# Ledger of designs, part 15: VHH binders against Dermatopontin (DPT)

Target 1, 183 residues: Dermatopontin (DPT), of Sus scrofa (Pig) (p45846)
Amino acid sequence: QYGDYGYPYQQYHDYSDDGWVNLNRQGFSYQCPHGQVVVAVRSIFNKKEGSDRQWNYACMPTPQSLGEPSECWWEEINRAGMEWYQTCSNNGLVAGFQSRYFESVLDREWQFYCCRYSKRCPYSCWMTTEYPGHYGEEMDMISYNYDYYMRGATTTFSAVERDRQWKFIMCRMTDYDCEFANV
Below, E stands for the ipSAE of ESMFold2; O stands for the ipSAE of OpenDDE; V2 stands for 0.75 times the mean of E and O plus 0.25 times the DockQ between their complexes.

## First folded at step 7 (VHH)

Design k1 (from c16 with Y32D S57D; framework vhh_7xy4_2; at its last look DockQ between E and O 0.39; V2 from the best seeds 0.00; counts 0 for: pae E 3.3 > 2, unsure alone 64.6 < 65, SAP .761 > .668)
Fold by ESMFold2, look of step 7:
Structure k1 (fold): chain B 183 residues (1-183), chain A 123 residues (1-123)
Amino acid sequence: as target 1 above (183 residues)
Amino acid sequence: QLQLVESGGGLVQPGGSLRLSCAASGFTFSSDAMAWVRQPHGKGLEYIATISGSGGDTYYSDSVKGRFTISRDNAKNTLYLQMNSLKPEDTAMYYCAKRITIFGVTIEYFDYKGQGTQVTVSS
C-alpha cells in the first residue's frame, strides 16, 4: 500500500499519469540508473490531496572523468514534521529519493540514495534558491551547470501552509583522489 | 559509460582547413542533438554549432557561420565539424557536447575535464 518503501520503482512509475513517480499520499522509491545522478527535481503541490506533492526526477550519466560509482546506499531517514539538512555521507552524490507520507502530520519522511565515486571529493559547493519560491507553488529545479552535482538538501516546513521549501546543495567534484572522507 | 572523444585538431595556417571528429558511445547517439563548443586558452566557453538528432536542423554562431559545417553519421556514432577559412581567433580547445532536454529546458553536456582536441591557427 501507499507509503511502503518495498514497492519496486517500475511499479510506482507505471501508475503515474504525467511521469510523476508517485500519486498523492503514495510512498515511493526512485533510483537513477547505475552510473547516473539526479540533475533535476520537479514537483506539484495538491492541497486538497492531503497537502502533499507529486514528484519527478531526471538523471544523467556522470562524465567519464568521474568514473564509475564505487558504492551506493540509502542515507539516514529525515523524519516527517522536521526541518532538516542532509548531505550524502562519504562524499556521495544524490542518485535517488525515497519517501513515505504520513496523514497524521500531512508531511513526508525522506531518504537520499547516494553513490560514491572512488575517492573524489566535493568542492565549490553552493545552495540553490528556495524551491518552490513560495509555499504551495510548483517547483522545477534543473542543474544548468553540468559540472555541479547534487550532494543533498535542506528543507523548511511550514505548519500553516503544510508544505516544504527545498534548497539543494550543489558541488563540483575533484578530478584527483582526495583524502577527506566527507566534505 | 558515456564517452565523447574528440580528434582531428592540429596546427594550421590562417585560411586553412581542418575536420574534427567526435566518437560517441554509451548512449543512443541518434536520439540526441549534438554540439561543438570551444574554449580559447584562459577564456570562457563559446557554443559554436548544433545539430539535431536526425541531422536535419543545424545552427551556427555568427563567429563561424559560413565557414564551419557541423554534420553527423548516425551509423558510426560520429559527429563532425568541417572548419574552413580558419582564423587566429579560432585557436581553442574544441569539445563535442550532447544536448539534452530536461523538463523543457535544453542544456549542453560534455566532459570539460576531458582532453578535447586542440586547434591552433598561427602564422
Scores: ipSAE 0.232, ipTM 0.562, lowest interface PAE 3.3, mean pLDDT 84
Fold by OpenDDE, look of step 7:
Structure k1 (fold): chain B 183 residues (1-183), chain A 123 residues (1-123)
Amino acid sequence: as target 1 above (183 residues)
Amino acid sequence: QLQLVESGGGLVQPGGSLRLSCAASGFTFSSDAMAWVRQPHGKGLEYIATISGSGGDTYYSDSVKGRFTISRDNAKNTLYLQMNSLKPEDTAMYYCAKRITIFGVTIEYFDYKGQGTQVTVSS
């Protein structure tokens, strides 16, 4: 099972509230530096500020085995107020996020920024647990395994809590070019 | 791009010594703590040793304490593991790992795609 690879190192926590890519009720566009993908997502919820969230992201360089990204693009918009499931097309990896807040539904729309690495294919994909664990809570998703990459996400929206829970889709990537252009 | 390349492994008799190296590239080596981990065949990963960016602080697992020494040459972007008094139980694939801090959480990334270096201790 993912997360249980026997990596025994003790982790130290020093949380900071700095580095948010957005203010509440404001849109944002975040992109990793070239050759990097998103490996962590952090968010804090504010009920008073439109039941909105501030977001922060961390990127990590991809390993040598993947090479340089061959192309990057923005995916289709996932609408506010709706539950959605999306992975990067063309076997891409998530390398950024774009979002806009909608006051009418107290929710955000979302776009993935995706980067393709040659003709590498995803495999051994899985979905993370719910982030946040409960509506209204802070979320802190960190990929602790360098071999797994974010391919996309699925979300649920609570019309009562006016918040979203996320499951991130994590995959390994082949170290060779495969014949499947879009898995 | 981030790359870690281990070397120096081999076959050695019990009581022998080996010196492993890890060549790092694609990041500012001196700013990051580094670690050695090992994986015996068919078993999980085991943390062995950690060294701070400056090299001033080191930590060892009980299984290797007193026998192994972790060091680094920041000018050469190289991490080392001196292994003395080797035992059959030390037989494993050895990997170096990069420690990073994300959102105030210190974690280790280690490239499973790397070849690692095999250490076999046998009479």
Scores: ipSAE 0.252, ipTM 0.589, lowest interface PAE 1.7, mean pLDDT 88
ESMFold2 (binder alone), look of step 7: mean pLDDT 78; pTM 0.781

Design k2 (from c16 with A33W S57K; framework vhh_7xy4_2; at its last look DockQ between E and O 0.14; V2 from the best seeds 0.00; counts 0 for: pae E 8.4 > 2, grease 24.3 > 24.2, SAP .775 > .668, placed apart)
Fold by ESMFold2, look of step 7:
Structure k2 (fold): chain B 183 residues (1-183), chain A 123 residues (1-123)
Amino acid sequence: as target 1 above (183 residues)
Amino acid sequence: QLQLVESGGGLVQPGGSLRLSCAASGFTFSSYWMAWVRQPHGKGLEYIATISGSGGKTYYSDSVKGRFTISRDNAKNTLYLQMNSLKPEDTAMYYCAKRITIFGVTIEYFDYKGQGTQVTVSS
C-alpha cells in the first residue's frame, strides 16, 4: 500500500482563470449543490488591490452510505480581525462559506454553511498544515485523496501582513449509527 | 454528462475470481487515466489500481498487487478489473473513476460518479 499524505503534487499552477466566487473586497455567499460538501479550497492574495483574497471552491456528492443531509444551516459568525476556531455544530459537514470584508481591519468575517448527515459521527480527525504556507501566497487545499470530510477550520490573523493562514479540520464519518448529537 | 456504470460484482467464495466492467460515456475515454477504487461497508475509499489512457502503464495498491489486473478497451469505452484469489477483506463496493482536474490543474485525484458494483467474498 502507498498513501499520498496531504496536498497532492501539482505539475504547474495557472491562476489566470476566472473561477473566483468574489471580486476584491466583495462579500460572497457560496453553497455547494444540495447533497454535496466542500472538498477543495483555492485562494489568491491581492496585496496591490487592498490586501484581500479571492476564493474558489469545489464540491462533491457525499457517498450513498451517508444518505441525504437532514438539515443545513449557517453557523455563527467569526468576526474579522481575530483568530478563531470553529467546527460545524451538531456533527455537520462544511458545505459552503460566506464572508464580508471590513476596511477597518483589512480582513473578512466568516461563516460556514453546515449540513448534518443523521446518526453519523466524525472520527479519525486531523488538521491540515497551514494554507497558505506563508502569508500572501496562493493556496490550494484538496481533500479527495482521503475519504475525509471538512468539519471546520482554525485560522490565524496577521495584522502586519493583513492576511490569514488556515488549517482545515478533516474527519471520517462512522459506518454505524452514533448516539451523540455533537462530537 | 459523464457517466460510469459498473457491473460484474457478486457473491464468490474465498479464492475465487470475478471480472468487473465499467462502461464510460460523456467524455473522450481514451484521453484519460482511469482507476478502480473500493469502499468497504461503512469505511473510506481505498485506491486499487490505475491505468493510463492508452493502457500502457498500470499501477496497483499493495493490497491487490499480484492478484488484480486493470485493463481497458478503448474501442468499447470500457474499463475492466480482473480479480483473482479473492479474500474476505476484498468485500466492498467497487467504483471506477476518471482522473480529475481541480482548479485548472491536472492532479493525481480521482473523481468517481457511478453507483458501484458490490463484491462479497464469503463462504
Scores: ipSAE 0.013, ipTM 0.281, lowest interface PAE 8.4, mean pLDDT 80
Fold by OpenDDE, look of step 7:
Structure k2 (fold): chain B 183 residues (1-183), chain A 123 residues (1-123)
Amino acid sequence: as target 1 above (183 residues)
Amino acid sequence: QLQLVESGGGLVQPGGSLRLSCAASGFTFSSYWMAWVRQPHGKGLEYIATISGSGGKTYYSDSVKGRFTISRDNAKNTLYLQMNSLKPEDTAMYYCAKRITIFGVTIEYFDYKGQGTQVTVSS
């Protein structure tokens, strides 16, 4: 038996995922369409081009049970050259990425674009495996369980390889408003 | 803007046949896997058939294999489900569904389904 699941809440607006959102050494700002969250991250590494990565993202509509996003914002910057851990504040979900490349460290800084859905709370959170599996490799992270949403990520940076590995923080969301503003 | 409109449902006796149609619009039909799903009253959605964009690949659930045939006409933006040897257990609301492809990978989810067409098999 196939395990298909549908989102009848909103019609899906096709978003092109054939192109990269950036060129190497260039900054970018990516946001999902309204009412959508990031469900996939793709990236390729180029050592010759400043040990930098091109990025691509895919978004999907949230289910009706979450309702419409109540507010969206850009989180604080995660600095280049540093390892960091960040989740969306106020129980938000990741709905975009912003990044700028720094030649001095051959790395990027990062910001999450987050959207809050009423007073829904995250629970049953887990951290994915490392992406890429090895430094220099292609990243291809696709969420295959859409009951889970990206809340944030943690990254490590190799000063030798001049590359980052990512672990994404995935959470379920309550189908009711909870009393906790920021879990 | 995206629309899926099912038709062809109705009342039929056991052993009978029906042909469902789904008119698609608002997206590049031939670029996406399509599926038929059904929902019996009081039960959850059941995935029953899927077909690739070109129509070259088809898959069926065990419950309908050998009896149902999924097909498509990309020139007409239409999805079909030929249902033969119908059984009372096939009674359900039938939906046409657009499957999701991410980075060239088609996953086991659909992001849109139509309003459905009711199929009732009864003597």
Scores: ipSAE 0.151, ipTM 0.560, lowest interface PAE 2.0, mean pLDDT 89
ESMFold2 (binder alone), look of step 7: mean pLDDT 82; pTM 0.834

Design k3 (framework vhh_7b2m_4; at its last look DockQ between E and O 0.18; V2 from the best seeds 0.00; counts 0 for: pae E 5.5 > 2, SAP .778 > .668, placed apart)
Fold by OpenDDE, look of step 7:
Structure k3 (fold): chain B 183 residues (1-183), chain A 122 residues (1-122)
Amino acid sequence: as target 1 above (183 residues)
Amino acid sequence: EVQLVESGGGLVQAGGSLRLSCAASGFTFSDYAVGWYRQAPGKQRVVVASITSGGSTKYSNSVKGRFTISRDNAKNTVYLQMNSLKPEDTAVYYCAKRITIFGVTIEYFDYWGQGTQVTVSS
């Protein structure tokens, strides 16, 4: 049953091509189209192929209230074999992923592509459950509330399972410019 | 290209009925959930009803019991039977396709038509 809630004015589209952005053991660089952010992440694990994962992403346009992205950049690299926590600097939103596989640790390094939207600020942030739920499993994270945007993620790496679990950091964004350049 | 074309709108007196139709093309209609939303002047768009590919329906509280959504996959058409119409139902009605991400249909819509005007007079 639907409530009488407002529907976004701007039309949203799924721009996923249902194709993996990488082969096992290969690096990749994925960026959403301009003015779009990541709203879904899919991955499958292959133990035989270096305990590596193939990845796929889906993007959607941001609402008109955010306007056009003012700038985009690549964040600092998160090293393979390490646990890490990272959010986009300067109140940016995640608009892409870059990764490289390392045979020495059977893991990947990661880098966020972030886009800032004027001086909008994040608020009401929360962290998702773990993806995948268990090491070695497929993961399928879909944002079901498009008022929330991916700001970053935290991951844990198992040296035993040679796999990572992800928690995504999701935030709302103000519909006005705030005074904080980097919350 | 995905296209949705609404029809069936018009002027009707309170208590009357209308049947909206939406002709869909550019995608495998039977595989997707579709629905209707409406927007009155100066107000936000609101979802009215939706129907999944399997035929499960949802309605907004304001139209439940009065409106019925249905689909004919052979005709690539979705319908909205509107009974017991009220002045508050006056709006532009849009047919819309539900978003599917990685094969999962979600509650949001990604395509809609130009809309059809429904006006209910008191």
Scores: ipSAE 0.241, ipTM 0.603, lowest interface PAE 1.5, mean pLDDT 90
Fold by ESMFold2, look of step 7:
Structure k3 (fold): chain B 183 residues (1-183), chain A 122 residues (1-122)
Amino acid sequence: as target 1 above (183 residues)
Amino acid sequence: EVQLVESGGGLVQAGGSLRLSCAASGFTFSDYAVGWYRQAPGKQRVVVASITSGGSTKYSNSVKGRFTISRDNAKNTVYLQMNSLKPEDTAVYYCAKRITIFGVTIEYFDYWGQGTQVTVSS
């Protein structure tokens, strides 16, 4: 059930908080500025506004040692109503999100915007705690250790709460080219 | 390229004073908060003082009343005046740019230099 994600890209200033990317029930497409990756995710839940969430993101430049991204793409869609796990293919780093809301199921589908940095490989990967810690709560995930980059996420959907908890997959990147597939 | 370079450390007797400097380049210095941090042997790096772009200061409990952070925007420099030094102040001292994400102030760690050693003898 793919739809159009025709909303204009919103530019966010480095190290600023511009408020929410979307209104409740609204689809959105968010990309970090070129050469930046997502380092923070914030969200609030509105039960009476479609059991939906408003989202915001923050981006930071990657270290100069990683250089410019060589390729960026939208990853395959993760459908509403499902629990899923996804990382960016081809050793990509998460540099954006897009999402569409479906009132008939009170849930969203999701895609990552992914950017590859040369032939660098992820390693020392770990998964964050649940965000939010309890369904319906505000969430505020900030990557305090900037050695780690967001590679993707896993999310659980509660049909009872009509909400999701997220864990983000965080990895270091090599400072040399390697041949192994992504983690 | 963003750089923050620490200087002014040395060996001093307890009760003495030192003034550390942090020279900044590669960013609009007046727009950012800056913090001083220290790392004692076997300990993790911790903040000891910070100063906002507007000049507001904060201090850890262990240094309040003894240390003074200040900034000179014309020279792109942050200072840490350390008075009444104690052996417990012995550490490598670092400065770093502080940023705010979603109203939370965090340390920007990509630009740690060598730091400046402060050794306080009894």
Scores: ipSAE 0.052, ipTM 0.422, lowest interface PAE 5.5, mean pLDDT 82
ESMFold2 (binder alone), look of step 7: mean pLDDT 79; pTM 0.785

Design k4 (framework vhh_8h63_2; at its last look DockQ between E and O 0.08; V2 from the best seeds 0.00; counts 0 for: pae E 16.1 > 2, SAP .76 > .668, placed apart)
Fold by OpenDDE, look of step 7:
Structure k4 (fold): chain B 183 residues (1-183), chain A 122 residues (1-122)
Amino acid sequence: as target 1 above (183 residues)
Amino acid sequence: ELQLVESGGGLVQAGGSLTVSCAASGFTFSSYAMGWSRQAPGKERELVAGITSGGSTYYADTVKGRFTISRDNAKNTLYLQMNSLKPEDTAMYYCAKRITIFGVTIEYFDYWGQGTQVTVSG
């Protein structure tokens, strides 16, 4: 299963610390370094600590064909306790996450940090399987195909399990500018 | 901070030999697979050779039998011995580190230096 294909990336800084970006019940704001996008999401669930999750992220640089990000922004907040479906506006890619914990619902609200790369357009989008596979489980989503980028996610909250499942929206990006401002 | 610094490039005649080196720092060198990639003007970057942490090697078809990748873990240095060089080997050569995410080794390589230019005259 393991292969050495040697898919190249431009120079970027490695995260030497695989530590969690948050403690349970605490908010966090995570942003990839400039010119990088999220390629992996890891999380563990703790029922005793408010039915909350600790999160960790990994980023990788976008290929040269996409160029430098032209702009980055925080998307609208999606509220705790609610089902959520969102992609980055303006054909942006997910380059970070922001979250705040709410004790009243034992859930989190979320925001995407998105970066646009010129007028590149997404295509051949698909949704991953559910992460975690079951409520309460550890989740570990890693994009193994460098041609696909995270555009967004859909997530459901279980009021019974007090946990969320995620599906990530993955897309390819054109290597040319398209006329569509937001696909 | 993680760094990869390539060196040893230059101008060489066709049929000649050249060795490029990569000095690594900022990570446990011996724990990672390393590799060399190259990019010629107007062409895509391609993997040239790789070496696992355990010492297993692999080569692109275009360089098999001519290039040898090796590593010195004591010196945190990666090498590429290039023999029987051809004009088509002309490219910027980059040292690459295998990416590990959350302890999982993935199929990607990082490039951390400016590269070293290898030019083979016909």
Scores: ipSAE 0.023, ipTM 0.320, lowest interface PAE 4.6, mean pLDDT 86
Fold by ESMFold2, look of step 7:
Structure k4 (fold): chain B 183 residues (1-183), chain A 122 residues (1-122)
Amino acid sequence: as target 1 above (183 residues)
Amino acid sequence: ELQLVESGGGLVQAGGSLTVSCAASGFTFSSYAMGWSRQAPGKERELVAGITSGGSTYYADTVKGRFTISRDNAKNTLYLQMNSLKPEDTAMYYCAKRITIFGVTIEYFDYWGQGTQVTVSG
């Protein structure tokens, strides 16, 4: 019924050892609750278990100024074994992930779950540092800053290391309707 | 010692105006985004308004057009001007600063000093 997750003052930080969305080699699909966006990404690497990762995500509501999401969708697939860069189309914000594992390349393909918020547009975008900082390390990326939202990612696959490093694309959103539907 | 001290709360009639302020010390105020949240008795905390270090603002839909957030970097003070107040605005108001970790900025709400109560009669 009740838990102790609100103690201490970390009201927006919910790290739990329970809540991995996948076992190693397992495909998964994760969506934030309606009206929420991804604000944290946690992952551990298991070299002995197919050089794969288990993932954990945290979500937070968007500010009321953004309103309710008007539409949500799964973005185009990013194939395993490739370096790629993707943002949500139609100025969407990242609200989930899905992924499948391929033993032949020891890597995953990826899709973002994206949600559009009215006619607001991203601006003042920046990229995080690399997560993990070195291949094989655990990653623990947290963004509780409601000033910036996850729009997508760029990632590098190393066939030698059998792992990926990620940089997340973080943008502000306008408080007015904008001229561009896809930035 | 880092401190955020809210003040300026009180009782006001519906349709009236009130300014709450937050005095900041123990950090470089001008380098950080700041924000206001509120919590009514028995309800969850609601984000109200925010302002970046560069002066860009955002507002909850429930307060747009009625509230104005501002900052005075020379006085290390954050303000929330509240106009056209409604009974629904009754709450404890807290300020917060943005915290940077691992190269990504998050909001961390620290209301050390108890917040300031705003009560709107009506």
Scores: ipSAE 0.000, ipTM 0.106, lowest interface PAE 16.1, mean pLDDT 79
ESMFold2 (binder alone), look of step 7: mean pLDDT 81; pTM 0.822

Design k5 (framework vhh_7b2m_4; at its last look DockQ between E and O 0.10; V2 from the best seeds 0.00; counts 0 for: pae E 15.3 > 2, SAP .736 > .668, placed apart)
Fold by OpenDDE, look of step 7:
Structure k5 (fold): chain B 183 residues (1-183), chain A 123 residues (1-123)
Amino acid sequence: as target 1 above (183 residues)
Amino acid sequence: EVQLVESGGGLVQAGGSLRLSCAASGFTFSDYAVGWYRQAPGKQRVVVASITSGGSTKYSNSVKGRFTISRDNAKNTVYLQMNSLKPEDTAVYYCAKSRITIFGVTIEYFDYWGQGTQVTVSS
């Protein structure tokens, strides 16, 4: 039930376990529909299947204030077995993921698909908590504040657990064009 | 383009009933939660009721037991049956569409609105 409050955010869960974009040990390429950005990431870990994860993504349309994406591109690859930090260049927002599994390290390489929206600039950026909270656990990251957009991520890899933890970089975007091409 | 068109508002005496309708277009209606908001003069717009794509409903405390939200996916229409109306229910009522669905979970973040329909309840 709702309280009597203003312009709203509440959640109602009709949970489904469908929609994985990959099978274990397989690569995948996921892109949001045009004009949408990633707002949620789900993943389950399977130790028996190469200590690998299945992934699921959800996208949302960007608000009208951002307009249509002016350019989209694939960022540089982040290597398997390595820790990395990356944000979309040129003030882009994350609009997809590409990944390939490597048996030799029981890990994946990652690549962001990014979209720029005019000359909008990010601000008030922060990093989420670690996902998953512990290695081997399921992860379910949902941006519940839709004024924030995923700009990138940083990850740590455990050679012992053969798993990664993620922190996502979330930012607000200006509703006007700024002079900074890459913040 | 997403469109929401409300209808059914009007003047009614306290204790009376109204049925609001909202015709939706421009999106796959059955995939999204929809809801009703209301805004009284000088007050903030507040959620009244919502219904998920799966048919789960929520109500504000002020209308619970009196209002019923329902949907007809075949007609792309959401309804609000308002019974036992009170003067305090006087407001412009807005139909709203959920922005997204996530992994089969309905996120009740509404950002698409109709033009609204006036409901006036006289004492």
Scores: ipSAE 0.022, ipTM 0.329, lowest interface PAE 5.0, mean pLDDT 87
Fold by ESMFold2, look of step 7:
Structure k5 (fold): chain B 183 residues (1-183), chain A 123 residues (1-123)
Amino acid sequence: as target 1 above (183 residues)
Amino acid sequence: EVQLVESGGGLVQAGGSLRLSCAASGFTFSDYAVGWYRQAPGKQRVVVASITSGGSTKYSNSVKGRFTISRDNAKNTVYLQMNSLKPEDTAVYYCAKSRITIFGVTIEYFDYWGQGTQVTVSS
C-alpha cells in the first residue's frame, strides 16, 4: 500500500529491536559508552538455534551527582553450565556483558564489564524477580527505577530446558563519600 | 522545564474503552521515546507501553492486543488507547519520557511526571 501513512514500505528500526548484539551461538562483547551503565536487558530464546539466546542491552548516562567512572574492568568469568552469583568487585556498577557459547553444554559463560564511581558506595540493594519468568520466554528487564543501578546477577541453568533464569542485583549509590558510611 | 501532563482517565465498565493523552512540553518531543506506566494500589509502578521517536512500539504482556500506544509529534502528545478493559487495569497511569541511545533503547531518568490520571474499571 504504496504511500499509506507516509512509510508503508519501510520500518523504523530501533537499534535495540533489530540490533541484537549476537547471532545464535556467537560470542559477543558489549560495553556501554563511557559514563553509562546498563539499564535494560532484552533477550529472545531459540530452541532450534542451539538452545541459545540473542541479547540486547540499553545504557543510560549516570547522573552528574555520581560523577565520572574512575576505572572499569572485566570481572572474572562465570562458568557455563553452572549456577552462579556475582557482583562487580570494588563497588563497581555493571556497564556491559561478555559471553561465549559452548555447543557441548548448549550454554554460555559470562563476564560483567564493571565501572567504579570513586568514593560512592552501593546500598539499599534488592534482587529482581526471575527473568525470564519461565524458561524459554522472552526476557525484557528494564530498570524503571533510575535510583537503582545494576551491581550484578545471580542465574540458574536448567540442563533440561537448556536455558537460564536471571535475577539482577540492584542497588542505590550514595550521594556522599563513603568514608565511615554504614554501607 | 520538562512537563508531562496526563489526561483522559475515569471510571469505565469492564469491557469498555478509554483513551489517555499525555501533553509534553519543555523538551524536543520528537527526539525522545515516551511511555506509559501504571501503579495499582499497593504495587510498584510498572511499564505498560512505550513508543520510540520513530514509532516502534513495545507492550507489557498483560496489555498486548488490548492497548495501543501512539504519538502525534505535531501536537507533542502521546496516546494510550485502552480497549477490553478489565478490573485488573485499575491504576494511576503515568506518562514518562526516555532517550534512545545508539546501543539500544533507554529510558531517561524520570525527573518529572504529573500526578497521573486515575483509571478505574468496575465489574
Scores: ipSAE 0.000, ipTM 0.149, lowest interface PAE 15.3, mean pLDDT 79
ESMFold2 (binder alone), look of step 7: mean pLDDT 81; pTM 0.818

